# VH-VL binders against Large ribosomal subunit protein uL10m (mRpL10): the designs that were tried, part 22

Target 1, 224 residues: Large ribosomal subunit protein uL10m (mRpL10), of Drosophila melanogaster (Fruit fly) (q9vpl3)
Amino acid sequence: RGKINIQRPKAPHYERARVVAVTQPKYPELPKAKSCFKTRAERTQQQQENPYNEIIAREVRNWLDHSRLVAFFHLSSITADDIFRVRVQLHKQNLHLKSYGSKIIEQAVKNTRYEAIVPLFHSNHCIVFSPDPEKTAALLRIVRRVPQMVLLGGIVEETMLSRNQLVAYAQMPGLHAVQAQLVQTLSQAPGHLIQQLQAHQNSFVQVLDVHAKNQMNEETPKST
Short names: E, the ipSAE of ESMFold2; O, the ipSAE of OpenDDE; V2, 0.75 times the mean of E and O plus 0.25 times the DockQ between their complexes.

## First folded at step 3 (VH-VL)

Design s47 (from s1 with heavy chain Y57D, light chain T98D; framework fv_anetumab)
Fold by ESMFold2-Fast, scan of step 3:
Structure s47 (fold): chain C 224 residues (1-224), chain A 120 residues (1-120), chain B 111 residues (1-111)
Amino acid sequence: as target 1 above (224 residues)
Amino acid sequence: QVELVQSGAEVKKPGESLKISCKGSGYSFSDYWIGWVRQAPGKGLEWMGIIDPSDSDTRYSPSFQGQVTISADKSISTAYLQWSSLKASDTAMYYCARTLYDSSGHFDYWGQGTLVTVSS
Amino acid sequence: DIALTQPASVSGSPGQSITISCTGTSSDVGSYNLVSWYQQHPGKAPKLMIYEVSKRPSGVSNRFSGSKSGNTASLTISGLQAEDEADYYCSSYAGSNDYWVFGGGTKLTVL
């Protein structure tokens, strides 16, 4: 498969790029009787399978496939200048802020391992992508200054994480330090780290199912 | 409520080291960058650099890269500007100020300034 | 360094309006709505008067307004008062260099 050079995206550049969908379907009118041997149902199906939406959905799938860090945010009302500044700061850290309609997200992730994220996007949202999972700490540092962006959760190294799990991941030392800590953990309590990772996976699945109910304050039994 | 308090005036000789401070209060110190701005006597404002206290990430103006060191201690909500060897040309008023964004932001609160005089 | 051009001085009488210009390039003032204006009285720290071209912080008089046209940003002070006498500095984000640039400053005299 061909790559669209996602690893070198120019986020400030792309927000000004004009996406000209020359394949925009022309629907001049829908005559009462059969026209060109197509029924209303067939025309409706063609309209629902808009080529423009499929092009953007394919772009979303490429971002998901080539990013080892994906973070999901609820986005409150924010000015164009404010979001532009955030996008510029994120881009400096190889973090790419993207906004897509919920229908496009649903179309992009349908029949994929990512289908579980669809409920996160029924409201106003944005997504941050990066090929570098070590940038999670930089992402959270930038976003903590943007009250309009509320972290919902993310995907790191193909693993879905809740907000609290992603925050804990951001506080984890780099690869070599993590390996040193793992050695210490194995020396003192051989199964402890594995138990923590399994608990985190189960917690995140539960959060995706009932994310709005996090106000029950029961999700932070263990810190990493 | 929000306040940035800088250390007192300094009088030094060329070649001496110096470290001045800027203490933030009334807000979450680690949520804002702290920038340093220089103003030579009778002249305008010059941006020197900025630091994120949460991880000590720093950015310097090209004119001041290698000439000064900016640091911060988030446990005491204090940022620092430091010279290893002062020059007479370092005589200036030095301001600290906070901003939400790195180089794309604006400074909403300023310290009162620290006057540094370097003379023989 | 100084990358933005301001007039060295401007003057007006009480009750009049004055405008201070701040001229940059297409890679700073012309490209971004990230222009700020600071007021500095003699011996005091600068105070933010305008940010993002035209926005005022809480506590700043509505007599102060900002605008931008092409590569030039402008600070307008209406109903000029004696206490407005100060130095005014513009600042902009410079995208190509990823740092702040300040103007040279304008001395406002109220006569």
Scores: ipSAE 0.034, ipTM 0.540, lowest interface PAE 7.7, mean pLDDT 77

Design s48 (from s1 with heavy chain Y101W, light chain L34Y; framework fv_anetumab; at its last look DockQ between E and O 0.06; V2 from the best seeds 0.00; counts 0 for: pae E 11.6 > 2, placed apart)
Fold by OpenDDE, look of step 4:
Structure s48 (fold): chain C 224 residues (1-224), chain A 120 residues (1-120), chain B 111 residues (1-111)
Amino acid sequence: as target 1 above (224 residues)
Amino acid sequence: QVELVQSGAEVKKPGESLKISCKGSGYSFSDYWIGWVRQAPGKGLEWMGIIDPSDSYTRYSPSFQGQVTISADKSISTAYLQWSSLKASDTAMYYCARTLWDSSGHFDYWGQGTLVTVSS
Amino acid sequence: DIALTQPASVSGSPGQSITISCTGTSSDVGSYNYVSWYQQHPGKAPKLMIYEVSKRPSGVSNRFSGSKSGNTASLTISGLQAEDEADYYCSSYAGSNTYWVFGGGTKLTVL
C-alpha cells in the first residue's frame, strides 16, 4: 500500500480535475461592503439619477426630528474599513452614523430650522444621530480615535452648537449632577445668609457697646 | 483645578521592571485621554502613546509599541506606564498629559514629570 | 515614519517677531489641521501654546500665533520678551496608525 504522500498529493486525473474545477462552488464574492461613504463625486452622480431622493430626504428629516443629539463631521481620507469600525463602536452606544448627499440634505432641510447646516455638507461628510444628548461625551471619545473624522458642529436639544460649544457641552456635568449641585448650593444658601445676617447684627451690637462705654467714660466727672 | 500628579523619581538597574503612575484630579478622569511623553536628558519630546481610561483603549507610537505598556484605573483616576525590563536607554523624564476628546491630539495639561534613571 | 523638522535654534531681540517652522516629511501635516505647539522652560513640563494650527488656549498670550502652509506649520512670537526664551516643540498627527509625533524642538534665545 504505497505511502500516501500527504505533502505532495498526486494531481487528480484530468477528468476529475475538470469536474472539480467546474463544481467548485463559486462563492459569491462577499459584496465588498461598498462603503456607504461614497466619494463626493460618486455621491453627486448618484444623486442626480435617484428617483428616491425625496424618500431619503424624508428619512433625513425624520432622523433630525427625533434626534436629541446630531453631530456633523467632515471625512478626510477615511477608508471604508475605518468607517465600519467607527460605525460599530458608535452603534454600541446607540449612536447612528449616516451619510447623505449634499442635495439630499438640502432637500431635507429646505424651509426648516435646520437650513443653516447646508454649508457643512459641501465636502465628504457624515452625520451621527442619537436620541440621547448624554451620549455626546461618548461620541467625542469614539471620534477621538479617528482623526479622519473632523467635528464641524452639531445640534443638541434643538440648539445648533459650534464644534467648541459641543465639546464644552460634553464636558458639563450631566443634568442630574448639575441639578444636584444646584440643590446643594440652594440648601447651603440659607445657612450662609443667616450667618451673614447674624454677623452684621453682631457687629452692630459691638459698635453700640463701644459707643455706650465711651459715653459712660465721658460722663464720669473728673473729681477735682 | 485640573491637575496631573505623577509618582516620584525612580532609580533602577537594567533588567528591572517599573511602573510609574499619573493621577488626575479636578476633572472627570474618564472623559479625557491620558498620554505619555518621554524626554531623554538634553533631548526632545517623544510621543509614546495615549489611553482612553473609560475603556482602556490604547494607541502607541511605532517606536514604543511592545516596549512599554500604558494602562489606567479609572476608579482611582490613575494612568500607568510600565516596563517589563528596563534598559539604560530608558533613562529619561516621563510626562503624562491630558488630551481632549477632539481629534486634535493636543495636550492641554501636563504632569510634573517622573525622572527614571537606569544605571548599571 | 513621519518626522517633523524644526530649526535647532532661533534668536531675536526683545520686541522683535520671530517665526519657528515645523515641516512634515509627509503630506499628513498638510492634510490635517492637527498641529500643536508647546513651550518648555528648563526643568519644567511643556506648556500648550497653540493647538489645531492657530488656536490659543485660555491664558496664552496673543503674542503667540500659529499658521500652516502646505506641509509647514509656523509659530510666530511677536513682541519678543525675555520670558519667551525656551524650547519650542511642534506636534502633529502622524497618519494612518493614529499616533502623533513631536518635532525635534527649537531653542529660542532672546538676545
Scores: ipSAE 0.083, ipTM 0.646, lowest interface PAE 3.6, mean pLDDT 84
Fold by ESMFold2-Fast, scan of step 3:
Structure s48 (fold): chain C 224 residues (1-224), chain A 120 residues (1-120), chain B 111 residues (1-111)
Amino acid sequence: as target 1 above (224 residues)
Amino acid sequence: QVELVQSGAEVKKPGESLKISCKGSGYSFSDYWIGWVRQAPGKGLEWMGIIDPSDSYTRYSPSFQGQVTISADKSISTAYLQWSSLKASDTAMYYCARTLWDSSGHFDYWGQGTLVTVSS
Amino acid sequence: DIALTQPASVSGSPGQSITISCTGTSSDVGSYNYVSWYQQHPGKAPKLMIYEVSKRPSGVSNRFSGSKSGNTASLTISGLQAEDEADYYCSSYAGSNTYWVFGGGTKLTVL
């Protein structure tokens, strides 16, 4: 048996299950299943280009598109064993801890509504993804016991939330509709929230916003 | 030293409400979760549920979801297990136990147990 | 309901080594290195003897050891002593829907 015990993986979720298999090497059947179930993105891969970064960037975009909960953390020095234990604990709650290079994050969010979050990832970082927004409380409780991980903010139901807003969301045990309404009520304009997250990472919000825009350099051809 | 002290034995009739307690001492109460484990007479251990006292977040075993309520008051370092209406099948020894988080995999310290007898 | 399978009883003589098995499925014992063992004397609360398959808490004798192969975890007690006579329960993490499950327990008799 090489099956991940994730509830009913379907075409979009199958990609997620295969990524999780890296955390659980005891699921040997998954590599064979993965080969048989290559995604459309994987099938379009071109060897002649620099394809590795694009493959991983597509993986990040898939996580962002199919996760109703995304949390961003600053990561201080932590041993490989300690981070592995945290990753396993999170996985048991359908929370998926991922670390990607800043260039890959930049490539993944380029031309998306989340492009301005790139500066958050210039230092050591990690991201937790989940399809279940009700797992926000479980996430924060697990991470509360990992002082090396500092919550910066997140995305719930496609809405960007600051650290304090995400904590408030986690403390509301309610109907899904009530939680969705709370997210809308707590949210700020995306630009304003991104500036707050940048200020939390660094002290000069306007300078960082200008630098982020200049570094991404999407203005002339894309005009988005 | 770490200690979990539970309330005394209870004898109740079917349909009565009951709330039993588990008080932690010798550690930071909010830094650990409290789980409840049931042991019916002559039977083995059954996981019931868990609570994080820092925010009162609870998780229940599928077998006990809707049957009991777990709560905690971190200001007095006490967790609770309660029934709105007891049944004869609730007769058992109830243990509270400490764990680092809801997926840590083990309970390192246990209370002495509370015997609940439900008979008409 | 018993989620993990243990033998109902096991017996040994003083100084002997004995092993108690705990068999689950690929979704609990087979998937996670979060198997723990508890010792329970009559009328007393359980005491943690082994956690995370093979680790011992402070104060637990080195005579107690744990291991796992596939879907089966084992508790081994070497140099068996009279005070080891007790009920032993295994437990495993069983995923986010169930959390923890226990075995039915094994009564150890020292003859």
Scores: ipSAE 0.005, ipTM 0.426, lowest interface PAE 12.9, mean pLDDT 75
Fold by ESMFold2, look of step 4:
Structure s48 (fold): chain C 224 residues (1-224), chain A 120 residues (1-120), chain B 111 residues (1-111)
Amino acid sequence: as target 1 above (224 residues)
Amino acid sequence: QVELVQSGAEVKKPGESLKISCKGSGYSFSDYWIGWVRQAPGKGLEWMGIIDPSDSYTRYSPSFQGQVTISADKSISTAYLQWSSLKASDTAMYYCARTLWDSSGHFDYWGQGTLVTVSS
Amino acid sequence: DIALTQPASVSGSPGQSITISCTGTSSDVGSYNYVSWYQQHPGKAPKLMIYEVSKRPSGVSNRFSGSKSGNTASLTISGLQAEDEADYYCSSYAGSNTYWVFGGGTKLTVL
């Protein structure tokens, strides 16, 4: 199993060279009450804060671009030890638990098809990323023991799914098993062929629609 | 059905080494953690530690850290508890027990126990 | 340091209800739904009776129930029977580190 380079993705074709060149160390800025009369030091700190937000937003974009599974959760009060344990359990399954501020999320998804997720981050939240969409069942099994994490929905193969759709996806048999089920349906010899074919035609349409959507997701990585 | 079968009773002298086993069957061994629990004669249950058999990720009770080694071989669905040098105070019944992936689960299936006697 | 306190013994007559307490702290029993109860007959391995405070595994009589209030979890056995005579242990997850703690155990005697 070769790893995809998630930590150093290539910049998008339209990315500004100015953003790539920001490699010099910057001093951290502390949150402070702002006023219309800012000192020179406060202006410098505020300017440095903006570059950190863009660096973190790039991290979020890289996770979104290279993750085939993304799940969004509301996060209730939880101890640091409990969340650490959950993060370890998720990491063992190649599931990566992250949290970001709403402004950073808005900046990261601006002008993308994912702008609709921004309202999810106005309250306490967490996100799970993974390059492996078949880990959705493992994710839900782990989180079932964590009542503080409430599933809101997700993204699978760059397709936005509701909570209900994501749960249903986790229970779906592998593509091979779905294809075998279709073959079994076609091979039946019913007493009334027209009635059986009409029922199986509805099943075919549903299976083919799922397969066609999966093919489109596989054919259109990280582009609009 | 789920079953945890432990190795047989042991009679040892102080200073000897020992490795006891716990073999799981009837379930996907790597999907569950294995915990070890000690019970001294006439005493209560004491949690010793836990292992994730899939990658040997291990946690110990502070009372047992450095005193025992917990390991697993997922290819034969077996977990182990090991001492390098037994003490008379190690005389106890030792249980293995299964729980879910998270370490906050409950122990739903228990082995029959391995009696370890350290004397003389 | 976390500790779970149980009474050393309780007793009851056949057909009665009894309750075994398990007292921890606000940082474990009070904060989490990860209390479990185990029954142990002499010479036998423990058996899970209650998990997640109040849930029963399949095959456990509905005479066994669990609850918690504040920092105290409780196991209630209704309709006591002779075979209920055993040691009972509560267990909880310790919130500051990933580990389990068992209570000291309660000997139930059926009179």
Scores: ipSAE 0.006, ipTM 0.428, lowest interface PAE 11.6, mean pLDDT 74
ESMFold2 (binder alone), look of step 4: mean pLDDT 90; pTM 0.931

Design s49 (from s2 with heavy chain S54D H106Y; framework fv_anetumab)
Fold by ESMFold2-Fast, scan of step 3:
Structure s49 (fold): chain C 224 residues (1-224), chain A 120 residues (1-120), chain B 111 residues (1-111)
Amino acid sequence: as target 1 above (224 residues)
Amino acid sequence: QVELVQSGAEVKKPGESLKISCKGSGYSFSEYWIGWVRQAPGKGLEWMGIIDPDDSYTRYSPSFQGQVTISADKSISTAYLQWSSLKASDTAMYYCARTLYDSSGYFDYWGQGTLVTVSS
Amino acid sequence: DIALTQPASVSGSPGQSITISCTGTSSDVGSYNLVSWYQQHPGKAPKLMIYEVSKRPSGVSNRFSGSKSGNTASLTISGLQAEDEADYYCSSYAGSNTYWVFGGGTKLTVL
C-alpha cells in the first residue's frame, strides 16, 4: 500500500515547463490608459488602435489563412496540466490548440468572410488549427475523451461547416466526397449555419456547466 | 444499406452470465457510436450506455454503471452487452442503436432487439 | 431516476391533428435543443421521427413536426392516419452526468 506519490510518480515538471514555454506566445507590453472620459469617436478609435490586440489578431488571421482545418470548441474549466496533455496529443497529429479573447477574434475576422463566427466566442472557447483536413477524424477521437471541450463547428477548405457536417466530413475521406460536402455546405446561408453553431454552443455550455458542477460536487466530499 | 443485427433471444436463470451482440453492416462501423437501450415488459425505453468502437471508450447511464459491461470488436463490426450475474429484474427487450456522436442526442438506426428472460 | 413527463395516452380521428407534450426540467429540455421523438409499433424497434427538436430524417412524413417552449417539447401529427397508431417516446440530452433520458411514452389511438 505505500505512499500514493511513490507508487505513481508524475513525470518531471521541468520537461513540461520547457514545452509550455516554447508553445506559449510572447506578447509586448500594453500602454497604460490615462483618460477618465472619452467621446464615442475616441472610444471607437482606441479599440481599433490597440497595438497588442492587432498583433495577436494578425496571428489569428495567419492561422486562419494557412489552415485547411479549423475547429471551434466551447471550453469549460480545465486544469493547466490537463489542457497541456491534450495539446501534446493534438500536436502529435499536427493539430494546434489555441485560445484567444473574443475582442481579438472580432478584430481578426472583421471585414472578412468569417465575421459571422464572432458570436461563438462570447463564452469560453478554444480553436484547433491544422494544415491537414484528413486529421478531422483524429481530432474528434482525441476530444471525445475531453469533456471540457465541446465541438461547435468548423471550417474546412475555407467552407463553414456545422458540428454535424464536420463530424460527417470525418467519415468521408477522398476528393470526391469532400467536394460533394462542400457543394452542400455552400448552398446554405451563413446565418443559418451560425444559428446551428450557436444552438450547439448554448447546449454544450450547459452540458459543461453541469459537468463542472458535478465534478466540483464529487471532488468536494473527497478533498474536504 | 445500414443495418444492425442483434443476437437471438436468451432464457437464463438468476446468477448466470450472458453476453449479447449487435453487428453493424452497410457503413463504417468505427465511425459511429453504438448505444444500448433497455425496455422492460410493458414499460418505456431506458438508455443504458454507449461505446465508441474505434477505441472502446464507453459512457454509462448512472442507473447501469457497474451493472453491465459494454464492449466492441471493430474488426468484426460487433458491439456487446454483458452481465456477470443476471437477476430476474434484467428481464427485458434490449436494443442496440447507432448514434453519430455521443452528444448528437439521437439514434438514427436501431437493431431488431434481443429478448432476455431471467427466471427460476 | 430522471424521466420526462408525457401523457399516458392521446386519441384522435383520421384527418385531425394531435399534439403530444414532453415536459422536463431546465437541466434537460429547457437547456438543450437536443430533443428527439421515436415511434414504436407493437413488436417492432423504435423509429426516429424527429431530432434536434424540429428536424425530420429522410423518409419521415411532413405531417410530423416538433417544437419546444421552455421546459416542454411537443410532437404534432397533422392529418392523422391509421398507421400513426403507435407508442411515442420523447428523449432529451440531460447533461454529461446523465447523458440521455426518455419520456414514459404516449399511446396514440386513432379511432
Scores: ipSAE 0.006, ipTM 0.459, lowest interface PAE 10.8, mean pLDDT 76

Design s5 (from a37 with heavy chain S31N; framework fv_anetumab)
Fold by ESMFold2-Fast, scan of step 3:
Structure s5 (fold): chain C 224 residues (1-224), chain A 120 residues (1-120), chain B 111 residues (1-111)
Amino acid sequence: as target 1 above (224 residues)
Amino acid sequence: QVELVQSGAEVKKPGESLKISCKGSGYSFSNYWIGWVRQAPGKGLEWMGIIDPSDSYTRYSPSFQGQVTISADKSISTAYLQWSSLKASDTAMYYCARTLYDSSGHFDYWGQGTLVTVSS
Amino acid sequence: DIALTQPASVSGSPGQSITISCTGTSSDVGSYNLVSWYQQHPGKAPKLMIYEVSKRPSGVSNRFSGSKSGNTASLTISGLQAEDEADYYCSSYAGSNTYWVFGGGTKLTVL
């Protein structure tokens, strides 16, 4: 790299091209893979030795390093056409919607200041990146019309923010100094913030599990 | 038999436009990326850029961004390298090469090269 | 610009072994196992000799081997033959900002 202000890879074309590239070699090697019975540990190690997982992980690190705004979302079932439409709307605001596998995110942030975000990606997720934190309000206006995307939290000016803190930031007037001071004031240790976000996600999963079990119990025929 | 065949040598004057070609055969053209590599007379290899013919996604070396245009037409299995206005410093041998970005990231087959000479 | 450092020249006699080094940074050679080596005879296109640090394509002699330690990759040619006299270039993936970079090249002379 020769420049401080890097020109980031053109999203979403670059991500799409990389996905195509990662997928293609698997077919020629599939018969060999099928003839090999490997333990779970060996399969995990084999995946970790994939050089293209490291290349994609480096892309994620590049996005994190060069984005002043990063927002994390839970993503419910959504059609390819709908997510594409959202991606286009976001792109017009210099907001870049990315989806990466949880293992790739873990590899990208391992041993970095961002390692604490890994627990947010245990279920369906997506991330929005932008070099411009002033676009937080535009991001939330667009996402408000997409019920499948649920804001979990984010990073603004390298500071971890909860959902409520990010919403508060978006409602501030466009005074850079005031917004930066607010972000610093709301700042929390990454471990504490991520635990709070993870607890909300776990609570939601627990509610779904209880609801599913209640549905099953309601279906059970009366006994005694 | 995998083969990359490049267009013939060109002699141009500064300011002229030029488009050279690289035709792939013996493989599924859209399944491989095509890179362009420059070699100035008596000098080493310089990567210029790369294209995925399946969607015409391109990436350029920082040194060549804005200096050249890379394109491809997958219907005729051909990639192109184009200059809108040539400079004397563009005098070089230009190679196209095939790569599997997703499996190895190396250039496994190379074209024979196109010599471009730019002089007044 | 030349991103990877190679010696300008290396020489050896028939039957000997030689090693050509290729030194980069932690953001290219040090980060990725995507180092390739190319052989170029005068007036010819480059030919892939080694890929992914140490692998050989079909048709390349087992006399050619590759390795990597830290930020330095090495090409070793054993049992030197007159036909090995050529220019050798290393290449590495250098991240999404640059993609690929080449070394300056090493001229191998077989005396």
Scores: ipSAE 0.000, ipTM 0.396, lowest interface PAE 19.8, mean pLDDT 75

Design s50 (from s6 with heavy chain Y101W; framework fv_anetumab)
Fold by ESMFold2-Fast, scan of step 3:
Structure s50 (fold): chain C 224 residues (1-224), chain A 120 residues (1-120), chain B 111 residues (1-111)
Amino acid sequence: as target 1 above (224 residues)
Amino acid sequence: QVELVQSGAEVKKPGESLKISCKGSGYSFSSYWIGWVRQAPGKGLEWMGIIDPSDSDTRYSPSFQGQVTISADKSISTAYLQWSSLKASDTAMYYCARTLWDSSGHFDYWGQGTLVTVSS
Amino acid sequence: DIALTQPASVSGSPGQSITISCTGTSSDVGSYNLVSWYQQHPGKAPKLMIYEVSKRPSGVSNRFSGSKSGNTASLTISGLQAEDEADYYCSSYAGSNTYWVFGGGTKLTVL
């Protein structure tokens, strides 16, 4: 409490609240950081000690191939207790939090359509996988409580989405209902669309035929 | 459109069993924990426990562990609070409320409450 | 058992500001930025007013604000109106052994 307001002592509690609310710039101890959170140096050392990086890269590709939802996060300093709590909440929703070294991610996505994601992993990161894309909303609600996890983007139904697109996807009405309506619409749309395109093309051909016949007969105006 | 609808008021005698309900609608029921909060007449709020409907995982307040049972049926989006044998001291308003995590610290939507009266 | 400490009552006049304190321990309010505030009118269910110390749900007036310093959280209501007259409860996460604790409640009277 640096200065007392003569009329009302209100300022001190706000200053103290700001100090308490500010994220403490204390890095987690190594044992506490061993959940999802790992430093670059720690990841590099573990990769150098692991001669089977290609096996782990295949595991990552397997997760990518079998997951209809993949979300990428930047991860700031977080306690082991907090990240384990997050992991438990995610697991309850069939969401699987994984952490892999940048070189392993690079090997996993090399020569694939996802190679563009490699720059996302040049800092501390983690990935959440799920076979159920309907869990995107649950994922974002859980992660919103974790300021240390910052959404970078994701992959839904094999489509790469930015952060904003993934947030928009999460706000969509029930996925099964939307897919059912879309399928029902598409079951009619191909026929209707082909009919419209053919009718339009036939109409265009008829217009051309009328123009050609009018030009051949003679350029005399016809009454409507 | 998120709504929690609780069962109607109950008047019981000591020693009777009771099960009250809380039905969620307008959201993915299994994506949120459901908590139970008690308020004795003229007293404050006290939480009793929470349940994850997706796997029936429960967390009880130390004061209510063994005193009540919390359960849920995700197929009908309903959570339950039950007593095997009511006491006069169980007379209270009981609220259900949803929370995102067992560590979220807040309940964002609340049911209207169920008044339970146990004759002295 | 453990509960957060709130004043039993607080009063103010229309247009004024009031502050309600909520004091816990280093194991709850002091350790976690997971403090919430609820408003309860007589005969009605509680309504969430503030969560995670200072955040407001959509639909809650910006006259309501929250803060925290050490083991004490505060709810401030500016521009008091008659409809603000209600009971106010604070709550905090208290760790994985206890989960949540509530304050004893504060009756706000607007005169």
Scores: ipSAE 0.005, ipTM 0.435, lowest interface PAE 13.1, mean pLDDT 75

